# Miniprotein binders against Probable plastid-lipid-associated protein 11, chloroplastic (PAP11): the designs that were tried, part 2

Target 1, 187 residues: Probable plastid-lipid-associated protein 11, chloroplastic (PAP11), of Arabidopsis thaliana (Mouse-ear cress) (o81304)
Amino acid sequence: CSIFANPAQRAKRKLLELISEEDRGLRTQKDPKKRDEIVNAIESMTVIGRSSITTDDSLSATWRLLWTTEKEQLFIIEKAGLFGTTAGDVLQVIDVNKRILNNVITFPPDGVFFVRSDIDIASPQRVNFRFNSAVLRGKNWELPLPPFGKGWFENVYMDGEIRVAKDIRGDYLIVDRAPYNWTESFV

## First folded at step 8 (miniprotein)

Design s20 (from x2 with K45E)
Fold by ESMFold2-Fast, scan of step 8:
Structure s20 (fold): chain B 187 residues (1-187), chain A 95 residues (1-95)
Amino acid sequence: as target 1 above (187 residues)
Amino acid sequence: SPETYLEQAKELLREAKELARQAVEEDRAGNYQEALLLYFQAIWELFRALFELELALEQETDPSRREQLERLIKELEDKIREYLERARQLEEKLS
């Protein structure tokens, strides 16, 4: 760590250190004190990101999950063993110009669960979304699932490395830019 | 409250049971493609019910009720494994 880092760099390093070894949030679910520490670090990032534009073209990326409080997503990750697999990368693939956001959970070697959404940019930091389809895909089969609804999230901080978001339910999401691009044909 | 999650779980289990009944019926009739899709739909509803039960367990403080929920969760996990094994067999048969 450097004492000469600016406040934003120091806050970001603190956040990333706190979420390291949290198993994407699974460990945090059993530790309210750690959750509070991480949320406080997120609030610091929110202050730093205030008034910034986080819904421009730089939002278009394959984002990889680092940590979340979202119970449904964590449950799927935790229960992957029930299906004889382990969750691989958990991704949020956004294309602002195409107005799409796909949530992807991989289950190596052959499985994937993904939810397709349409998005609408509501403000410099807020994205509205509507689920339009979901699919569970295995090696030789594909099961379409009914659409789930709609919501919004706000990217309270975003830079060239990470994005921090809070959603309509008050859940948090911390992601980084994946070193690869994901498409539906990759699985 | 745990009661809200339990009520949601009950509804999902009712749906899962009907889907599983249809899956078994199609399976017995030799309609394997339809059976496979119905088994996966049943598994999905069971998985959603499992999630609701886990939320109920998180908020439950009574030891006896926690034990009952843990047993039910275990039973549903076993049922999911059972249907998944049959689905895998049908996948193999259809390839």
Scores: ipSAE 0.602, ipTM 0.824, lowest interface PAE 1.4, mean pLDDT 88

Design s21 (from x2 with K45R)
Fold by ESMFold2-Fast, scan of step 8:
Structure s21 (fold): chain B 187 residues (1-187), chain A 95 residues (1-95)
Amino acid sequence: as target 1 above (187 residues)
Amino acid sequence: SPETYLEQAKELLREAKELARQAVEEDRAGNYQEALLLYFQAIWRLFRALFELELALEQETDPSRREQLERLIKELEDKIREYLERARQLEEKLS
């Protein structure tokens, strides 16, 4: 829209335009040139976010996936059709004060896969996490799955709309603040 | 390397086979709730094996080995669909 937007707004608009048709990253896996363009836009956001604090209370939110390079998550999204469904919202639910982070993949109307994690704030931009448990839930059943590993991610940019992160494996994550809050209130 | 992914897939397939055997036993005994959970545990291992095989395929350059991996991937997708169809039938019985 406005050519007079400040540098941060222009960089953010460019990033969001680049990822808008990428099917959360699935299309990008087939297109190295597009991946390079998106990574360059992420590096611009990293420069803008340098020295900012991205692990404060405003990190607490239900974050919705817009784009990622993380192969395992994309595989689950792509293969949802094998299970006769389509992946709905993919969420990262963070509560800094409770020190929790839950990764959630919804499978409308009744399915959900979620992984519970503990977090520790390691620096102004770095979060350490450890997976505690995973659950696959259907309409009238629930299957506990073994816990996974541990790692870290760095929120290289965060504002009132989006968050951009890079993790221990060198993967990228771009999320926005969901217009709703997800909870485990069904337990 | 492709070999590391293939070894991990092999172990997941071994676990899946044993879980599926148990699922069939419970199913035949009329223990539908237990069978349902065992089918999904087997499906989860098959699904993880499928992921490992796709990672192996990404790194494989030999055309004949790529074709072998594509066929194995297709076979696993079919097996997942087969077990999932039975799991859905059991879920309906339990509703």
Scores: ipSAE 0.633, ipTM 0.839, lowest interface PAE 1.3, mean pLDDT 88

Design s22 (from x2 with K45Q)
Fold by ESMFold2-Fast, scan of step 8:
Structure s22 (fold): chain B 187 residues (1-187), chain A 95 residues (1-95)
Amino acid sequence: as target 1 above (187 residues)
Amino acid sequence: SPETYLEQAKELLREAKELARQAVEEDRAGNYQEALLLYFQAIWQLFRALFELELALEQETDPSRREQLERLIKELEDKIREYLERARQLEEKLS
């Protein structure tokens, strides 16, 4: 029960409960009060994670999107139906030693949108990134897209289950460690 | 501001229209692989324009301008579906 958990465990459970039915953030876009509640819960996680190192080897993982305020990513998820599909898992694949971060949106059964970035660890919690390339792949085709963009994000909290981040644009990202490792099936 | 998003959308639409024109030309010439890639590039630019228009719509308070934006968004969605249907046909032809 929550009454017997330590403060960090209670704050984490509250955050996960708040986002559990938000459709990765799509429902939250239409509900400013819910957004404020989630942001307040993120601030609690930020306080708990304040002096922690969140850019060590444990950051290397296949991270699965649970919730975000990032409008561009949410737009892609929302509009997948225009393309006769639905968004599957939305992933962020990080390898600290290789200095890469790949954003992946799957479109079952055959599609994937894949954005490659280079990263640099700037501090115990800050990661700088630069967009390198993007590709949209279908069953029998591949479309390279022009690279653009750079920024940073801060992992304000990270443990063996979840990671909570805030980026240069003030957007939030909550992810968990996927139960699988993502690999490119089209290359 | 809505104006900033609208200017970005106009630029993306200009690029999309030129790519679509080239796609149709290659398609009519029987150059199906080139046409397919150009259709997808046009669709991508249309999709980016849709995003910018949605951002403009979020900030627009005038009912008449909102209605105009909603109509334009609908028209672009229909155009994306049209090009996707042709791209699907070409994809089958090339498999």
Scores: ipSAE 0.599, ipTM 0.826, lowest interface PAE 1.4, mean pLDDT 88

Design s23 (from x2 with L50I)
Fold by ESMFold2-Fast, scan of step 8:
Structure s23 (fold): chain B 187 residues (1-187), chain A 95 residues (1-95)
Amino acid sequence: as target 1 above (187 residues)
Amino acid sequence: SPETYLEQAKELLREAKELARQAVEEDRAGNYQEALLLYFQAIWKLFRAIFELELALEQETDPSRREQLERLIKELEDKIREYLERARQLEEKLS
């Protein structure tokens, strides 16, 4: 298909193939060679996206985690078994116009870990964020948690399918546009 | 740094112990709703402490200190399982 003929589409396909069996990054933590390969592919995407605007209205979406080096998210995913569950979709819900970014980890069937943040657009590719609130919710209970921290991330590449980001700690994030929208439930 | 991670873990463990003490006190008094909330707060602090300890472990090269950190992490995971089991029992009592 001609859509895969250009350099950007080929680089994207290579990146997605490299991460497809990495269990969102958990397997990569044990494999420095694979991490280096993925980081090199991310650097190729960074070059392709170099002068693009990645903080416009198209950033507003329910983003689903494909792969990350972020130790805290991977820790939560890995340790879900301590609580008798497994992590479902891991989401980043962004609304640029409302200036919000919510991090969501689902624990099917009833659990969710939800962190609210506000955001400020700092440049064509940089977003500043600050955590405002967090909650861990089960079937018949919820536990408000103190929010922690602030930072920034840069969307080094974004298109109609994926977004690639690097944050203040040098961690990487690869997400796709989820086939559904996440909404907070109060029931 | 490893020192920073260890200091954060120590503070989280101190907070977790106090929350667990309060949870047990409320549990013994029959205040199951309050006890449940306190057990979950203690569990969360223990979970955060384990994260900080794992970050310290990644930077630790001394085999003896690595073994000490691994044992502590396992002990804290067991404590989470203990408190979670009690929390589940309380949820059943409250449903």
Scores: ipSAE 0.649, ipTM 0.850, lowest interface PAE 1.1, mean pLDDT 88

Design s24 (from x2 with L50F)
Fold by ESMFold2-Fast, scan of step 8:
Structure s24 (fold): chain B 187 residues (1-187), chain A 95 residues (1-95)
Amino acid sequence: as target 1 above (187 residues)
Amino acid sequence: SPETYLEQAKELLREAKELARQAVEEDRAGNYQEALLLYFQAIWKLFRAFFELELALEQETDPSRREQLERLIKELEDKIREYLERARQLEEKLS
């Protein structure tokens, strides 16, 4: 905490503090005032990140969910206990060169929900996506699910630590770079 | 509108009921691998219906209709638990 911290570092610190105890967004769903505060902090990050390139090779990473407003994903996380588990890792695995984006939710010890998408880079900050397959996987079974849908998201800010995005539905996503690489499934 | 979410939930429930019927038939026939997958397909449809009902409940202001939705949600939760328990038993048979 230095008075010499630049505006980007201060804004980022404030955003991360605001979301730190929001249970990935579940707590925020019940608190419109907190949601507004977080959205205002995201708008500050958007100003800082404007004109930056957030769709280059640096986008290729295993991204770990910190906070989101996306209702369906939050519902899956919230209701994991119904299935005798809790949501472990919630990841977005992006490979720009392969043009893929995979959403992964782990359910320890053996469960995984896996959604595969194709991506296309539309601009320095915009990514178009199309869902192409989804799988729910258990210990000794696999259930393919037919996803349907396409959309876009804009990475309004990205650095070596975090990425902040807004999507076609007006939902927000805040992720950090996981300290590990997600491996492709062997089957 | 709440009606839109309720319509989506009703359709998902119809699909879930048919999948559950097929799951039970395969289970009774001793086709445990097929039954297991059908139970999980039914559970998935029930879970999606649960999500739609939660969205309806979020927008519902009438106390009586809220109570009805909460009751229906609880019934779906219980049905999901029931099918999960059977699926767990089938997983053990197949291990």
Scores: ipSAE 0.654, ipTM 0.856, lowest interface PAE 1.2, mean pLDDT 88

Design s25 (from x2 with L50M)
Fold by ESMFold2-Fast, scan of step 8:
Structure s25 (fold): chain B 187 residues (1-187), chain A 95 residues (1-95)
Amino acid sequence: as target 1 above (187 residues)
Amino acid sequence: SPETYLEQAKELLREAKELARQAVEEDRAGNYQEALLLYFQAIWKLFRAMFELELALEQETDPSRREQLERLIKELEDKIREYLERARQLEEKLS
């Protein structure tokens, strides 16, 4: 870790190092001290990202989950083995111009769970969302599920590599830009 | 509160039971596509109930109630496995 990098680069490296072996957040759920360290690092990123615009066209991407405190998503990841599978990439696919945000959990080789949302840009850092529909898809079947609700999140920091967000429930999300683009027809 | 999570779990379990009943009925009738979707709907409701029970368990301090919740969660895991096994068989029939 280079101690001579600028403060923003050092803070980002520290955050990524802290989360690198946390199994997307599952290990952190059992370690309050580690959670506090990560939250403190997120607050440092929040200070660095203050007054920046994180809801512009650069937000449009396939984002891949690195770490979260969101209990529902972590429960799904943890319990994938009950279904004879393992959670693959967990994605958030955003298109600002189309005003959509899709949450995606892949279950290799053939499964996917995705939730479609509409978004509205409320401020330079805040996004409002409303769930439209959810789908659980297997090899030869597709099950539509009812929509779940609405909320908001704030992208407190975003650059060419990562995005850090905090939501209405006080949960945190750290994602990077996936090396591929996901679509609903992606196989 | 734990009571809110338990209330939500109970409602999800009632819904799951009715969906499972319908799944078995369609299965016995030979309507395998319909049965498959109903089994997965029941599994989804059971899975959501398990999540609510885990949230209740996180806030529960009484050892006896914790043991009851852990036992119920395990029972739901076993039911999910049973329905998944049947769903898998139906997927094979439909391939």
Scores: ipSAE 0.662, ipTM 0.856, lowest interface PAE 1.1, mean pLDDT 88

Design s26 (from x2 with F51W)
Fold by ESMFold2-Fast, scan of step 8:
Structure s26 (fold): chain B 187 residues (1-187), chain A 95 residues (1-95)
Amino acid sequence: as target 1 above (187 residues)
Amino acid sequence: SPETYLEQAKELLREAKELARQAVEEDRAGNYQEALLLYFQAIWKLFRALWELELALEQETDPSRREQLERLIKELEDKIREYLERARQLEEKLS
């Protein structure tokens, strides 16, 4: 009798299946039972990732949102229809060496909401951040917005495919590595 | 508490109203680029007020106050659509 499935791979598969049809978290907001199931799966990933380093150079990537509990981000995604669009890619672009983290929400065909942050690596799993600037861009205009403050998040699990984080407010974030690099030059 | 979110929403609505007034002034003067940016500043303040009202609604237990919040939310969504329609016309005019 042998068990061939890696425990980490099984836990990751279960988490990804649970979130696959949750509309990035919007459906989960109205389903406490589903939220609890996803949080339990995240706790399993946290155990697996315990004592791992998740703030090294492999954190530098264009990360694509799969699921979150962060209310403000979900509100922006939900209300995109009010503006005659839908949220496209929701990205977190991290460069550890440059000490930057940029949050990007695209609104096809021409809109982008872009928040710049500075980061500091506080521990093997904790990142401190401070919002530096924000901008809303349209077809032929750009509107600067005030910065939104500061906080921290902990990458409780990270591998070559996904990253799972929990932040200062107790919100969760699940992202995968986008199949492309996002840059400001493409906006 | 719902009260805290309502106070934040009220301040954002006051700011949005002033920005919208300025947007209309610039629009009527033919200063379309300035008007466009002021309309979007007003829209963003209305959008932030909408978010504060939604947070208030989540915590509100009184049925009458919930109905009032739902009406305010609907009114803000309509106002956003109104300003956005004008902003889009200006965006087209400026392209």
Scores: ipSAE 0.608, ipTM 0.831, lowest interface PAE 1.5, mean pLDDT 88

Design s27 (from x2 with F51Y)
Fold by ESMFold2-Fast, scan of step 8:
Structure s27 (fold): chain B 187 residues (1-187), chain A 95 residues (1-95)
Amino acid sequence: as target 1 above (187 residues)
Amino acid sequence: SPETYLEQAKELLREAKELARQAVEEDRAGNYQEALLLYFQAIWKLFRALYELELALEQETDPSRREQLERLIKELEDKIREYLERARQLEEKLS
């Protein structure tokens, strides 16, 4: 929103301000008007990102969830209290060269829900994925879970700070580059 | 439709009930390692059923059916807490 910022910086700042108090999307689920405002801001980012390459090596990162409309992920975050914990960082760890994408929900101090996927780069903005394995891990226990599904997502905007995506189901994802790298041993 | 989510929830609840029955049986027999795994499997099925019921509730407009779903959801949350408490006790016994 600075007059010295380029159009992408202004649109990005507006988007980040809109989502900053939305509890990763949980509050937005109860507020259709706020959802519409955020979607309109995402559309602005889509226009800015048009024709850019968002599936190159810069996609390799530990991405941290800022906001999503994806109901299952939000349900897990919301219900963490049922298990005596709270959801910590929610991460998407991508390595383009290894063709992997791992979805991670941390439950401090000891818990993690971890889903491994293979990816394939379909176009400058589209990534295909397939789930391979899932595990729910606690302090002294581990429960393997059956993975299910395949799909695609499109990174409609990506820069050195954030990534904005839309998936096959029409859900949105806004993430930033985490200030740390996650590996399975980090949790 | 709400019916599709309810059908999924019903199947998950059936599976959870059978796993919980086995968990209690092994627990009573003193087979704590097996009981622990069965409790966690039951909890996972209950949690998935809870998700399906929440989706059904989101689409349900009839006040009476909404009230029934809300009660079932609360019952499931309580059952998850009950099994988690027992699982925690077994974890401590086995560590």
Scores: ipSAE 0.604, ipTM 0.826, lowest interface PAE 1.3, mean pLDDT 88

Design s28 (from x2 with E54Q)
Fold by ESMFold2-Fast, scan of step 8:
Parts: sequence; C-alpha cells; structure tokens
Structure s28 (fold): chain B 187 residues (1-187), chain A 95 residues (1-95)
Amino acid sequence: as target 1 above (187 residues)
Amino acid sequence: SPETYLEQAKELLREAKELARQAVEEDRAGNYQEALLLYFQAIWKLFRALFELQLALEQETDPSRREQLERLIKELEDKIREYLERARQLEEKLS
C-alpha cells in the first residue's frame, strides 16, 4: 500500500479488495454480511463522488463488469455451464455522443448476447436508458429477441480506472475500463 | 411473491413447449435452419422460466414446495441440455 494514498485511493482500494474474490457477485448472493460490507464501501465512494460529473465524455468507454447485485446478469453468468460454455467478459459499451449503451455478454468461443439501448443524460450523475433491440448470436446463426424495458442509473463515482453505479431497482454495479475496445467482430 | 414468479414461469413454459414442438416438426421435415432457430427460441424461453423459478424458490419458505421447485428446476435444466444437444448437432451439420 502507498503511504501517500489519500482517502479516496484508500476507499477505492478497500472496495476493490472486498469484491476481488466474489466471482462478479455470485458469491455475494449467498453472503448477506459480505453484501453489507460491499454496500458500505460503495456508500463511501458515493460520498467521495457526490459533487462530481460522471456523465461527461469520459463515460464513453468499454466497461468490464467487476461486481454486481443484478440478479438477471448473475443468473446468466452462473448458468452458462448449461450451454457447455462459461461467461467471458460482461461489458457495458457506452458512447455518450452517439447516445448509446450496449450490454454485451460473451460466451467463448463464438457466443454473444447483445442488448442495445439508447441513453439520455438526465443530470451530472444520472443516465436514462431504453432498450431498443436484443440479439443472441452463435457461430453461424443469429436470433433477434424482443426489446424490453427502460430505466435509469446513477454513476455515484467514476475515475480513470473504475465506475460505481446504482440503478432504478436499487442494484449496484462496479466496472473497470477494459484494456480493449469492444466491436461486434471481437469474438 | 412466489405466486407471481410461478405465473410468469408457467407462461414461459407454455411458450417454450410450443416452440419445441415446432422445432421437432421442422427437424423431422429436414428444415434444419428453421429447426435450429426454433430450438434456440425454446431454450431461451426455458432459460427465462428457470430464472423465474429461481426467484420463486428464494421467496418460498415451505419445505415441501421448495422441494417441488428444486425438482422442477432440475427437470428443466435437463430439458435445456437435451434441446441444446440437438441444436449443436444441427449447428455442425449447417457448418
């Protein structure tokens, strides 16, 4: 640990240590005490970020899932083995200027689940979204699925490494900036 | 409540059953491309039903009903594996 770490660096380090062995949130679902510890660490990040703008151009990135409480995504990750695969990276690809947000789950070697959304910046920390299409893609086939729903999320903290968000359902999301950019051919 | 999740699961299962029936018919007719997509549509509906059943199980406190839900979940997982095995065969055949 650096002796020169400021309070924000220490709080971020603690959060990342807490989630590092949680299997993107799957282990946390069975451990309410651990969930409370992580949520408390997120609240610390919220305090640190409370006056910041987290919906500017720096939000445009390929974000990689580190941890979430969102049951639907976790169920997909957990049950990938039914399909003879494992969930690879789970990504949220945001382009503020194009007003798009795409959720991507990869299933190596050839599978991908895409959900495409439009976004609207509602405040310095709030993003509104609306799903507009979904696609399940395999090696030599593509299945369009009905789009569904709309909501919002608030980026309560964001820096050059991570983003921490809370959504309309009270779920939490912790992501980092992926070391690559996602394209539809990145499979 | 568990009932709400169970109602959603039942509707998804009805849809999955009809899609699977169509998949088998197209498969037997030799329409492998259509059958492949129908199998994956059925699998997707079964998977969504599994999610709803999992949510019902999390809220269920009665041991007997929990056991029934766990048994149903296992049966549907087996059915997904069955349809997926056939879908994979068709995927290879169409390569």
Scores: ipSAE 0.675, ipTM 0.860, lowest interface PAE 1.1, mean pLDDT 89

Design s29 (from x2 with E54L)
Fold by ESMFold2-Fast, scan of step 8:
Parts: C-alpha cells; sequence; structure tokens
Structure s29 (fold): chain B 187 residues (1-187), chain A 95 residues (1-95)
C-alpha cells in the first residue's frame, strides 16, 4: 500500500526488491542493465539521505551484507566452494564509540575471515578507516595476515533497518541490521 | 590493464612456491603445526593470485590469451585443492 508510504519508504522498497534475488551481487556482476537499475535506486536513496547524519551512535551495529559491487568480497564468497564450504553471513561490525569496524565473512561450520579496522568520523556521512590486522581461522588453527591499507566510505542513507554506502573506489554496499550481535567469541 | 594483474599474480605465485617449499620441509621433519600454518599461508597466496588472474581475464578480449588464462586459472585451482588436501590431513593429525 504505497498510498500510505512516504517517498523514502517507497524508494527503499524498490531498492530492496531490486537486490532481493541478486545473490549478494554475484548475479549483478554479469548483468549491466540490472546494475544500472540498482545504482539509480541508490542515487534516489542518496538524495533522500543527503542532509542526514549517518555516523551517529545508531551506526553501531552488526550489519549484514545484502548486496555489493566490491569485486574482492564477491570473489571470496564465490570461491568458498574451493575450500569445501559456502560463505555464510558477511558482516560489518561497527562500534562508533570504540572507533572500530570489523569486516567478517563466516564459513560454516568452523571458518571465519575477519579484518580489523580503526575508524575516524570525518563528517556527518563519511567514515575514514585503516586496516589493522586480518585473521583467517579454521577449526584448529589461526593465520594472522598483514594489514592492507586505508580508505573511506560514506553512508549515503541509514535508518532503523538498512544502511547504504559508497566507498573511495566507487563501490556500493547495502546492508541490514543483523538479527544477532557478532562477537569474536563466534570464532 | 591485464598485464598489471598478471604481474601481481606472478609475484604472488613466486611467494606461494617458497611458502609451499618450506611447508614440505617442515612436514617431512614432523613439525606438523608449523607445516599446517605454512601450507595455509601458501594457499592464501595462491588464492590471491587466483583473484588477480580472474581480474586479468575480465579485461582480456583476445580469444587465444583468454584460453591461456582459463587454463592457468584451472591449474591454480587444482594446486589449491592439492595443498588443501595435505593441510586437512595435518589438521586431522593435530586433532
Amino acid sequence: as target 1 above (187 residues)
Amino acid sequence: SPETYLEQAKELLREAKELARQAVEEDRAGNYQEALLLYFQAIWKLFRALFELLLALEQETDPSRREQLERLIKELEDKIREYLERARQLEEKLS
């Protein structure tokens, strides 16, 4: 019932419908027309969120990946089968007050890849980040990996359900608030 | 360009080969914990090389060069599976 939905609610519904069957972005990589439709919907969300603050305490959450254009993350998800597993939830765990952001990819039942970052709030919508460490963990082992680099992302829209971001490389990220809190104890 | 991705893949493969050599040495010496870690370090380097090769393939338009890249990618996936098989054996021994 869109007659009772405001423009922001309608734009959000359209975005979520467009990405719902895209396998977190893997299908979109082979479909430029669908990518353009999703990007246009993201631009609509950007306009709606333009003057909002998306870097306040509400940003602190366990965010679950719905869709992305980031090739490296999608590669890891796609190639998990090489290791006899499948990628589970892909998470971005943010704590604004502690100034941390951890990127997490789960590989059920026992595996996890996670990257620790420090963050700095640059503006009402921009977050700067610097990778500190990365870890690949299996059942009986842990492999520390070297830190990678730094960048920024802008949360162009955020509400009680979803967050939409664009990063320094021009990649997009759409996440929702996970129905659970992830901690390192999951590893 | 495809050449940049290929150059990065080449360097990662060189590093992986050295790590795998060390893994085999530790494995033969009965140092299974160290061997396991070295095998997974090698596997991670191979996995990164695989990513670079796939990026090269995306940018390559020549059919002959695409066929060569697809062959290299398949060989690399097979090598990852081979090292993973040994790593899993060691993981089981350490359980």
Scores: ipSAE 0.612, ipTM 0.831, lowest interface PAE 1.4, mean pLDDT 88

Design s3 (from x2 with Q33Y)
Fold by ESMFold2-Fast, scan of step 8:
Structure s3 (fold): chain B 187 residues (1-187), chain A 95 residues (1-95)
Amino acid sequence: as target 1 above (187 residues)
Amino acid sequence: SPETYLEQAKELLREAKELARQAVEEDRAGNYYEALLLYFQAIWKLFRALFELELALEQETDPSRREQLERLIKELEDKIREYLERARQLEEKLS
């Protein structure tokens, strides 16, 4: 971490260092003290981002999971081995103008699970979402699944590199901008 | 509460059982693509039940109840592996 960086840059570097070895959050689930440290770092980012707009066009991106407390996502990542695979990139693909958000978990080489959602921008930092459908795709088959519920999340901090969010269930999400764009045919 | 998670798991297991029954019937009839999709639907319901049981286990402090939940989790993992093995065979047949 550089001592010459401004306070916002230092806070961001500290957060990224804290999560760098957490296996996207799997290790953190067994370490309450580490969770507290990360949450404190997220609170610092929240203070820095408090008056910012995080729901503008710059939110449109393929976001790649770095760390989360969301139990469902972590369970899927952890249990990928049960299916003879490992989880690849875990993504949120957001298009603000089209009002969509797709949650994606890849299972290289051929597998993907993704959930389609509609979004509505409720405030400068809050996004409402509603699940429309889910798809489990293998090498030569697709299984459509019915939609599930709805919720909201708040992007408490966002810049050209990362986004930090908190959702209706009190879970946290830290993502970066993926070096590629995901489409349904990418996997 | 653990009871809420167990109730959700029970419903998912009931749905999975019916889907698996249909999968076996289609499989026996030689309708391999339909069987494949039904096996994966059953697997997904079992996987969701597994998640609910894991949530119950997180809240459970009684050693005897924890052991019972761990055994149930193991049984579901074995069922998932069983159905996955057949699904993979069907996937290969359909390649």
Scores: ipSAE 0.655, ipTM 0.853, lowest interface PAE 1.2, mean pLDDT 89

Design s30 (from x2 with L55Y)
Fold by ESMFold2-Fast, scan of step 8:
Structure s30 (fold): chain B 187 residues (1-187), chain A 95 residues (1-95)
Amino acid sequence: as target 1 above (187 residues)
Amino acid sequence: SPETYLEQAKELLREAKELARQAVEEDRAGNYQEALLLYFQAIWKLFRALFELEYALEQETDPSRREQLERLIKELEDKIREYLERARQLEEKLS
């Protein structure tokens, strides 16, 4: 029952409810009041997650996008219709031991936009990254694209279900653990 | 300022037009694999220009300039669809 939830469970439930109908952030771009409410809920998660380690092996996962403020990613999702498709799952695939982070946007049935990065664990909550390649792939073709530079993000909260992050550009990211593992051959 | 985004879009459009010219040239020569990649490179540049123009539109307050930007954005979307349709045809030829 939600009435018996501890403060962390209540804060998490509130955050997930706030973002549930925001179309991964697209609707939020036109609603500054909703954006402020979500950011305030993220700050509550930051307080709850302080002093926790969010860069250990449990960070290794296929993370699925729930909500973001990142303009370029949202634009790609929004404009998928121009390409006769709809964006499928948007993923961040992290392997701490291999020191990699891959950003993936699927475009069913055959398309994928894939950005490879190297990561370095800077602190209990901070990850440094550097993009090293980007690819747009279709059924029978592959187009290499110039990657975006480098940066950092901080996982301000992470548990067995979700991860909440903010990055060097002041953007926010909320993801959950996907019920599958993504590999480069999965498209 | 809107002017800054428009300058960025202008450069991307120049690059896109040159890539599209090369794509059409290779397409006419029957070099379909090369044409396909060039069409997608042109589409990528057009898509980036579209992003810059949408951002310029968001910052623009003058009704006349907003209308001009909306028309240019629509023209670019139509051009992307046109090149994508050809690219899809080439993809089928190459399967």
Scores: ipSAE 0.539, ipTM 0.789, lowest interface PAE 1.7, mean pLDDT 87

